# Designs tried in a protein design chat: VHH binders against q9y6x5. Part 235

Target 1, 379 residues: q9y6x5
Amino acid sequence: LPPKLLLVSFDGFRADYLKNYEFPHLQNFIKEGVLVEHVKNVFITKTFPNHYSIVTGLYEESHGIVANSMYDAVTKKHFSDSNDKDPFWWNEAVPIWVTNQLQENRSSAAAMWPGTDVPIHDTISSYFMNYNSSVSFEERLNNITMWLNNSNPPVTFATLYWEEPDASGHKYGPEDKENMSRVLKKIDDLIGDLVQRLKMLGLWENLNVIITSDHGMTQCSQDRLINLDSCIDHSYYTLIDLSPVAAILPKINRTEVYNKLKNCSPHMNVYLKEDIPNRFYYQHNDRIQPIILVADEGWTIVLNESSQKLGDHGYDNSLPSMHPFLAAHGPAFHKGYKHSTINIVDIYPMMCHILGLKPHPNNGTFGHTKCLLVDQWCI
Short names: E, the ipSAE of ESMFold2; O, the ipSAE of OpenDDE; V2, 0.75 times the mean of E and O plus 0.25 times the DockQ between their complexes.

## First folded at step 10 (VHH)

Design yd107 (framework vhh_8dlx_2)
Fold by ESMFold2-Fast, scan of step 10:
Structure yd107 (fold): chain B 379 residues (1-379), chain A 119 residues (1-119)
Amino acid sequence: as target 1 above (379 residues)
Amino acid sequence: EVQLVESGGGVVQPGRSLRLSCAASGFTVSSNWMGWVRQAPGKGLEWIGDIYSGGSTFYNPSLKSLVTISRDDSTNTLYLQMNSLRAEDTAIYYCATGKDYYSKGFDYWGKGTLVTVSS
């Protein structure tokens, strides 16, 4: 039987939530599987960029989804999230579901993972749902499990995306223990139901399941605002993305815009594109704007107004608050093994190995995930 | 000893709603997966839907717009709410639960409750 993999993402699941809250169902999953305590995501630490990095193994500058809001200076196109089905934005990389369908006589299935409702390199996921946030977790799971059991050629790669705890993290902030406890308990219950459903349908013993996330969350405040209007008139530039990483397209000389912004706030770094730190791997793409502003953790960039967000992400990927975790269970994985840290780009070559696929060139290192796998020798 | 007792059946007119109850004893409804199944006269068993420990519900696509499954953990009771009843909904309705996580389908069934939809 060909190996099968289900990749599940709970958006905005900060790694240290595992230490601060109880997850009985997730802990039972990990007991018979593996846990990576921290996954170092890619910069910028936002939803669309990191979800595409998971399935391509590439930095954002290489796969082209460089933010949730983008502008391409060469083609003059604008990207809008969730509704943008233009393959132009996604064609700079080959995601794993495309490789799965093209290399082997296999199908892919998708419930809402970013990019799966878009034909990429003329290939769309064999089974998919058009993105709609109002569709329940139960309906997404029902479709995935039906496709895993009832497809020809067989579904060997399936994805499932859920918007929480990100939405509540933004609304309440990660320091709101009462509200976050309730939200995270609901997530744990959904994990329990997922496992129970897979067991009932006879899928559990032969299916590899990865549960992960794209980023974490940090606390914001009305006391930590950076007002761009205090530094520069908006007639001098077009704003492509605002906070916590602002993407600035100058309408006048780039140096003049830079000079107006560079001393605007002690809690924000201002970079000309060519001066963006190499460690971010966020420079070599036409969709990265000429000037990038990076706010310090917990600071929000605004335009002469208050922010309603109590939590946010997008910050420096070296910050532990921005890191998700990875848990996995199945025939490919050891049981009861804990690993400290991997890079989010390492997930792709690991998944290709599990499925027997030849990975496209990528930024991941297979050696970083070796100790998780039963068929590999740990160093 | 696991026991399931359905109630709430009877004769109802077309277009009306009906709620069935399933009282559980010998186990906690919130710790197990449970479901509803019906059998119309002269036909086979038809799955209606399931509810899992964490509260997730799954429905037969043909019935999803017409039925809702819920539970009351305080009274250890499972419910099936049915709307817009038609003559074709005439059947014996069973609640069922699995023995454990490794069960293939349902191990324990109630005796059923008869619903007759007629004018």
Scores: ipSAE 0.011, ipTM 0.509, lowest interface PAE 9.4, mean pLDDT 90

Design yd108 (framework vhh_8dlx_2; at its last look DockQ between E and O 0.54; V2 from the best seeds 0.00; counts 0 for: pae E 10.7 > 2)
Fold by OpenDDE, look of step 13:
Structure yd108 (fold): chain B 379 residues (1-379), chain A 119 residues (1-119)
Amino acid sequence: as target 1 above (379 residues)
Amino acid sequence: EVQLVESGGGVVQPGRSLRLSCAASGFTVSSNWMGWVRQAPGKGLEWIGDIYSGGSTFYNPSLKSLVTISRDDSTNTLYLQMNSLRAEDTAIYYCATGKDYYSLGFDYWGKGTLVTVSS
């Protein structure tokens, strides 16, 4: 039988939550599998870009989802969380669920993972749910497990997405121990439900399961605001994306806009597109705007309106607060093994290996995950 | 010692609703898988539904529209709400934990409560 893989994402699960809170179910999952303590995600550290990087193995400049909000100057199209259904935005890469269906007589399934409800390269997941934040974890889990158990051709790759603890992180801030303890306990319980359901269905021993996240969360404050209106009139530019990485489309001479912004705050770096640091791999795409503003950790870029968020993400991808974790269990993985760090793009070639797929060109390094796998030699 | 005690059964007319209770002791219901199973006269065990530690519920597709499983963590009690009861719903109803999905086996279950649906 072909190997099966379930990829689960809990949005905004910061890696160090594992050290600061108790997760009985997740710890048991890890004990019987593997853990990567820190996953270095891609810049910018936002939801859509990083989820697409996980399933493509590409940096954002390569797969074309460069933010949660995008603008294409040629077509005049906009991308947002409420407007993400146009294949135009996704077709610059081939996600793994498409590869899975095209390379073999297999099916893919998806519950709310970004991009899974859109035909990409004229291919859509065999089974999927349209994104709806109101749909319970239970319903998503029910559908995924049903498809994994009863589909023909068999579902060999499935994704499951959940919005917590990201939403709560934004609301309470990651440093709110009381509220975040409650939230994270619920997450652990959901993991328990997942494991129990898989065991009940007889899937647990044969299914490879990856539990991961797209980014972490940093504490924000009303005392750490960068007001752009104090530096430049909003009539001189169009704002494509705001915080903590602002995408600026000048309406006047780019140099003039840059000069007005470059000294706006000591807690914000201003880059012309061509001067964006190479380490971000965030330059070679037309969807990246002529000027970007990058706020320091914990600082919020605002206009006249103040942010109500107590936590945020999207910052420099080298910051530990932005890093998620990866845990995995199944026949492909060792038991009781912990690894320090990988890059988020490394997940793709690993998944391809597990599923027996030929990966598309990608930025991941298979060698970084070899120690997690039972069929590989770990040097 | 793990104990499960069902209650709330009895004679009920068709079309009526009934709520069964399962009082658990010796363990915490919110930390464990809990389920309901029934056995009609002359028939085998039939799975009704489950509630997991995180609160997720799963139901037999044939009964999903007619049943709801819930729990009260403060009283350590499991519930089965049944609506629009029919004669074919006559059975002994059991609450359980540790069910084997394939064999409908249980690690622990109550003595059961009889539900009779008759006009």
Scores: ipSAE 0.040, ipTM 0.537, lowest interface PAE 2.7, mean pLDDT 93
Fold by ESMFold2-Fast, scan of step 10:
Structure yd108 (fold): chain B 379 residues (1-379), chain A 119 residues (1-119)
Amino acid sequence: as target 1 above (379 residues)
Amino acid sequence: EVQLVESGGGVVQPGRSLRLSCAASGFTVSSNWMGWVRQAPGKGLEWIGDIYSGGSTFYNPSLKSLVTISRDDSTNTLYLQMNSLRAEDTAIYYCATGKDYYSLGFDYWGKGTLVTVSS
């Protein structure tokens, strides 16, 4: 029977949470599986970009989902994280569920993973749910396990997405131990529910399960605001995205806008597109604006207003606070193995290997994940 | 020692609602999975639904719109809410749990509570 893989994401699960809170169900999962202590995500460290990088193995400049809010200068289209279903935004890459259905003639299933309710290259997951944040984890789990157990042709790749702990991380901030403790205990309990349901249905022993996240979370404050209105008037530019990475489309000469912004705050870096650091891999796409502002960790860019966010993400991907973790269990994975770091783009070629798929050209390095796998040597 | 005690059964008229309770001792309901099973006179056991430690509930598709399983962690009690009762719902109702969270079957059962749906 073909190998099966379930990819689970808990949005905004900062790797460091594993050291500061107890996760009995997750620890039981890891005991007989593998743990990657932190995953270096792609820049910018936002939900849609990183979720699409996980399933394509590409940097944002290559897969085209460069932010949660985007503007395409060539077509004059704009995108927001309000469930935009225009395939235009997603067609610059081929996600793994499309490859799974086209190469192996097998089914894919999806519960809320970004992009899975969009026909990409005229292909949509065989089973999917239209995105709706109000749908419970329980309903998502019930659908995914039903599809894994009862599909014909068989579902060999399935995804499950959950919005927590990101929503609570924004509301309370990661330093609120009382509130975050309750939220993270609930996440661990949901992991327990997931494992028990897979065991009850006879799926557990033959299913590869990856639990990961797209980014972390850092503490913000009303004392750490950058007021963009004090730097430049709105008449000079169109704002495409605000914080913590501002995407600026100049209405006048780009150099003049840059000069007004360049020395405005000691707590943000201002880049002309061609001067964006190569290490970000965030330059070669028409959806990346002519000027990008990058706030320092914990600083929020605002327009003459206060911010209600006590936690945020989107910051420099070298920051440990922006890193998620990866845990995995199943016949493809070693038992009781801990690994320090991989890149988030490395997940895609690893998943292709597990499923027996030929990966599309990607930015991941299979060698970085081979130590996790029983059929590989990690010297 | 694990003990489960069901209560709330009795005679109820068709179309009405009834809530059953299951008092648990010897373990914590929020740290294990639990379920409800019924047996009509002269019939086999019929699974109603389960609740897992995290609060996720799973139901027999034939009963899904008619029942709700919940728990009160502070009183260590499991509940089964039944709506739109019919004569066919006449049965002994059992609550049950596994020996640990990852067990695949019901290892511990209550003695049951009889529900009779009749006018």
Scores: ipSAE 0.177, ipTM 0.675, lowest interface PAE 5.5, mean pLDDT 91
Fold by ESMFold2, look of step 11:
Structure yd108 (fold): chain B 379 residues (1-379), chain A 119 residues (1-119)
Amino acid sequence: as target 1 above (379 residues)
Amino acid sequence: EVQLVESGGGVVQPGRSLRLSCAASGFTVSSNWMGWVRQAPGKGLEWIGDIYSGGSTFYNPSLKSLVTISRDDSTNTLYLQMNSLRAEDTAIYYCATGKDYYSLGFDYWGKGTLVTVSS
């Protein structure tokens, strides 16, 4: 009987929320399993790129989802939150659900994980929900558990995605203790219901469950705006993505555009593509534009003087505010073990090991996750 | 000590609605999962649905359009609303709960309440 794995993401769950808020249900989950206190994610610390890094083990430059908004000048194609279904964007990597379901006697299921409703390499998740943010967590969980229990060939890998606490983090900011406490309590209730449902269906004892996230959240302010219109005329460039990492396609001489931007704000780093720091692993893809602008933590790049966001993410991946956590429970995992940190790309080879899959070439290091697993020596 | 007491059963005409109650004592109805199960004469147990500590509900697919499970923390009571009752809904109706975090099903049951659907 093949091992089974459920991968759950609560979008925008900052690692230190675990220390600063109460999570009785999540803490029970952790107590009987493992915790990684900080997961170092990939730059840019945005939703689509980091969710794809989890399931491919690749840096953004290697898997091709380099931002939430992208443009390809050769094909004239646009990628955005509302225009994300063209396989062109996703085909530079093979996500784990594709590898899993192409093996005999295996299927994959998905409830809203980015990319699972796209036929990547002509292969779409065996069971999936078309993305719709109005679908309740209860309905997502019902479909996932139905597929885990009732599918032939059996579902051995499943994903479940939820938009909170990211949506509320943007709306209120992570420093709004009262509103974030209410939001995070609701998330803990959902985790409790998830675990209880798996127990009632007889899935709990033999299913490996990972609960993780893609990034954190930092506080924004109307006092921390960078106004691009004050530094450069719109006619000199095409804006591909705005904040907190702007992607700039020059319409005039690239050096002239760079020179207009380099002194625009002391709270923004301006990089020519070839000068992007090597530690970002964010250079070797044609979808990365010739100039990028990286705002300092908590700063917002705008075209006008106002912003309505109170929290944001996408900043430098060395910032603790951008880091999520990882918790896991199941037959593959130790009980009561806490680990300091892993890289988000390390999750993929660990999942491949649990499922008995040969990983595709990737940037993860299996050795970083060995201490979480019962079948490995921790050295 | 955990106790579950069902009420609201009786004779009901086809097509009508009925609400069953389950008064809980010795624990809080929202502290763990609870559910409803029925047993028709000469038949095995049939699961109706569950409510979980966070409020999520899940139903037997054959019944989900006909039933609603709810609870009231202030009265410590679980409810089963049944609509469009049919003769095949004649059964003893039980409420049940898990005893703690380590339960893998229902550990405590009420004595049941009889519902008879007849013209």
Scores: ipSAE 0.508, ipTM 0.831, lowest interface PAE 2.2, mean pLDDT 93
ESMFold2 (binder alone), look of step 11: mean pLDDT 83; pTM 0.834
OpenDDE, look of step 11: ipSAE 0.000; ipTM 0.256
ESMFold2, look of step 13: ipSAE 0.000; ipTM 0.464
ESMFold2 (binder alone), look of step 13: mean pLDDT 83; pTM 0.834

Design yd109 (framework vhh_8dlx_2)
Fold by ESMFold2-Fast, scan of step 10:
Structure yd109 (fold): chain B 379 residues (1-379), chain A 119 residues (1-119)
Amino acid sequence: as target 1 above (379 residues)
Amino acid sequence: EVQLVESGGGVVQPGRSLRLSCAASGFTVSSNWMGWVRQAPGKGLEWIGDIYSGGSTFYNPSLKSLVTISRDDSTNTLYLQMNSLRAEDTAIYYCATGKDYYSSGFDYWGKGTLVTVSS
């Protein structure tokens, strides 16, 4: 009987929310499981890039999903959102559900995880839902638990994605304690409902469950705007992505565009592609543009407009505000163990170990997650 | 002490709607999962659906289009809305809950309320 794993993501769940709000259901989950207090995500700290890093164990420059909006200089293709189902964008890596289906001849199930409604290397998740933000958490959970309980061949890897608290984090900002308290209480209740549903179906004791997120959230303000149009005329470049990391494709000499941008704002770093800091692991891909602009935490890059965004992410991955957490429970995990930090790319080789899969080459370090696992010696 | 008191049963004509109530005491309905179960004369128990503490609802697929489970946290009351009632919906309707949030079984039951669908 092969091990089973359910991977759950609550988009934009900043790690320090756990210290500033009460989560009785999540705390009960952690009491009999493990908690990683901070997960250092990959740059840029955006949804599609980090969700794909979780399931491939690769930096964005290696898996090819380098932003939520992309341009590929070699093929001249544009990618703007999850509605673009061209496998071209996803084929630079092999996500865990593909390996699970091909290597072990087992089934995978997916409720809305980015990439799971796209055939990657001619393989799509055995059971999946086409992305639709209007589908409730309850419907996603019902499908996942039905597939985990009743499939043949058995579903051994399942994913579940939920858009909150990211959507509310953008709308209200993370410092709006009243609104965020309501949103986070609802998420804790959904975690409780997830545990209860798994228990009612007899799945809980034999299922490994990981609850994590792709990034955090930081407070933005109308007082912290960088007006790109005050720096450079729009005729000089094509804008591939705007904020807080702007992707600039020059229409004229790259050096001239760079010189117009480099001293425009004290709250923005301007990099030629080859000068992007090595620590970002954000350089070696044709989808990374010749110039990137990186706003300081809480600053928004705009085009002669006010921003209505009260919270945002995408900033430097060294910032604690950009970090999610990871909690896990199940036969593979210790009970009542807390760990300080792992890298988000470490999740993939850990999941492969739990499922008995040989990982594809990846940027994760299995040693970083050993202390979480009952079948591993810690120190 | 956990107590559940169902109300709203009675004789109803085919095709009509009926709403059952379950007043809870000794615990808060929003802190526990709750469900509705019915028993037709001479038959076994049939599960209708559950509502979990967070508000998530799960229904018997055979009944999903005909019933809605809801709650009012301010009055500590669980509801079962039934539409398009048929003669086969004649049964005693029970509300039930587990002994704690994480219990997988119905440990506490009301005494039931009879619904008769007849012309």
Scores: ipSAE 0.000, ipTM 0.439, lowest interface PAE 10.9, mean pLDDT 90

Design yd11 (framework vhh_8dlx_2)
Fold by ESMFold2-Fast, scan of step 10:
Structure yd11 (fold): chain B 379 residues (1-379), chain A 119 residues (1-119)
Amino acid sequence: as target 1 above (379 residues)
Amino acid sequence: EVQLVESGGGVVQPGRSLRLSCAASGFTVSNYWMGWVRQAPGKGLEWIGDIYSGGSTFYNPSLKSLVTISRDDSTNTLYLQMNSLRAEDTAIYYCATGKDYYSEGFDYWGKGTLVTVSS
């Protein structure tokens, strides 16, 4: 029987939450599996970009989902919101569910993972749900487990996405220990429900399960605002994305716009596209705008208004506050092993190995995940 | 010592609703997964649905529109709400739980409560 893998994401689950809060169900999962304490995500540290990096193994400049709001200078198309279903935005890479169906004559299933309700290279998961935030975790889990158990050809790759703790992280901020404690306890309970459901259906012993996230969260404040309107008039540029990474499309001379922005605030860096630091791997794509503003951790870029967000993400990917974790359990994984750090792009070639798929060219390094796997020699 | 006591069974007319209760002692219901199972006369056990520690509920697809499982953590009680009862719903109804959260199946059962749907 072919190996099976379920990939689960809890959006915005900052790695150090594991050390500051109690997770009895997740700790039981880890005890008989593996834990990677920090996953270094890609820049920018946003939901859509990082979810697509997990399933393609590519930096954002290579897979083309460079932000949650985008403009493509060549085609003049605008990505209007995170629910845009135009395949154009997703077609610069091949996600693992497409590879799974095309290489191995197997099925894929998806419950709300970003991109899974869009046909990519004319291929969509055999079983999927159109994105709807109102659908409960229980309904998503019920569909995924039904599809894993009852499909022909067999579902060998499945994804499950949940919006928390990201939504609450934005609302309360990660330093609100009282509210975050309640939110994180609920997530741990949902992890317990997931494990119990898989056991009741006889799936647990033969299924590989990865629990991970796309980014972390940092505390914001009304005392840490950058007012873009104090630097430059709206007539000079079109705003493609605002905070904490602003994407600026000049309506006039690029140098003039840059000169108005470059000394506006000590709490943001202003880059011409060609000057964006190489370590970000955020330069070589038509959807990256001519001028990018990068706010310092915890600072919010605004347009002459207050911000209601007490937590945010999108900041420099070297910041530990932006890092998620990865936990995994199943026949492919060691039991009780802890690993310090991997890159988020390393998850894709590891998943391809587990499923017996040939990975598309990618930015991950399989060697970084070898120590997690029972069929590999650890260095 | 785990004890489960079902109540609320009896004779009901077709088309009506009935709510069964399961009083738990010796453990805290909010820390365990629990479920309802029934056995019609001369037939095998039929799973109705489960509720897990986190509150997630899962139902037999054939019964999902007809039943609701809930719990009251303050009274340590599990409930099964049944609507649009038919003669074929006549059965002994059991509440059950695993011996711990990670049990693979039901380890503890109540003695059951009889529901008869008859006119």
Scores: ipSAE 0.005, ipTM 0.469, lowest interface PAE 9.9, mean pLDDT 89

Design yd110 (framework vhh_8dlx_2)
Fold by ESMFold2-Fast, scan of step 10:
Structure yd110 (fold): chain B 379 residues (1-379), chain A 119 residues (1-119)
Amino acid sequence: as target 1 above (379 residues)
Amino acid sequence: EVQLVESGGGVVQPGRSLRLSCAASGFTVSSNWMGWVRQAPGKGLEWIGDIYSGGSTFYNPSLKSLVTISRDDSTNTLYLQMNSLRAEDTAIYYCATGKDYYSHGFDYWGKGTLVTVSS
């Protein structure tokens, strides 16, 4: 029987939440599985880029989803929002569900994971739900478990995405212990229900389950705003993305725009594309704009207005506040093993190994995840 | 000892709504999963739906639009709300729970409450 894998993402689940709040159901899952305490995500630390890095093993400059809002200078196309289903944006990489379907007569199933409702390289997930934030976790889980049990060819790879705790992290900020405690308890309860549902349907013993996230969250404030309008007039540039990483397309000479911005705020770094730090791996793609502004942790870039967000992400990927975690359980994984850190791009080659798939060239290192797996030698 | 007592059954007219209750003792409803099952006269058992400890609900697809399961943790009570009742909904309704959070089966049942849908 082919190995099966369910990949679950709770958007915006900061790694240190595990140390500051109680998660009885998640801790029971980890006790009989593995925990990676920190996952170093890719820059920029945003939802679409990091979700696509998890399933491709590539840096954003390589897979082409470089932000949640994008402009492609060669084709003059705009990526407008989360409902953009133009395959053009997704075709610079091959996500794992496409590889899964193209090898050995296998099916994939998806409940809302970014990209799964888009035909990529003329292949769409065998079973999927069109993205709709109003669909309950229970409905997503019900569809995934029905497809795992009732599909021919068999579903061997399934994904499930949930918008919390990201939505509440933005609304309340991660330092609001009272509201975040309530939100995180609800997530732990959903994890408990997920495990119970899999056991009730006879799926639990033979299914590999990964629970992870795309990024963390940091506290923002009305006292930490960078007003871009105080430094440069709108007539000089087109704004492609705003905060906390601003993507600037100059309407005039690039050097003149750069000179107006470079000393705008002590809490923001201004980069010409070729000067973006190599450690970000955020340079070699036509969708990365000629000038990038990077706000310091907790600072929000605005256009002569206040921000409603009390929490945000997108910041430097070296910041621990931007890091999620990874927990896993199943026949492929050790029991009771704790690992300190992996890179988010390492998840893809590990998942390919578990499923017996040949990975596409990627930026992950399989050696980083060997100690999690029962069939590997950890030295 | 685990005990379940269903109530709220009776005679109702077609097209009306009815809410059934299940009072639990010997365990906390929020710490375990619970479900509803019915048996129409001369028929087998039909699963209606479950509610898990975290509050997630799962329904028989043929009944999903017609029923809602909820609980009141303060009164240790499970509810089944039924809408647009039809003659074929005439049955004895049972609440049930497993012996623990991870049980796959219905280990404890109530005695049932009869619902008759007629004029």
Scores: ipSAE 0.014, ipTM 0.523, lowest interface PAE 8.4, mean pLDDT 90

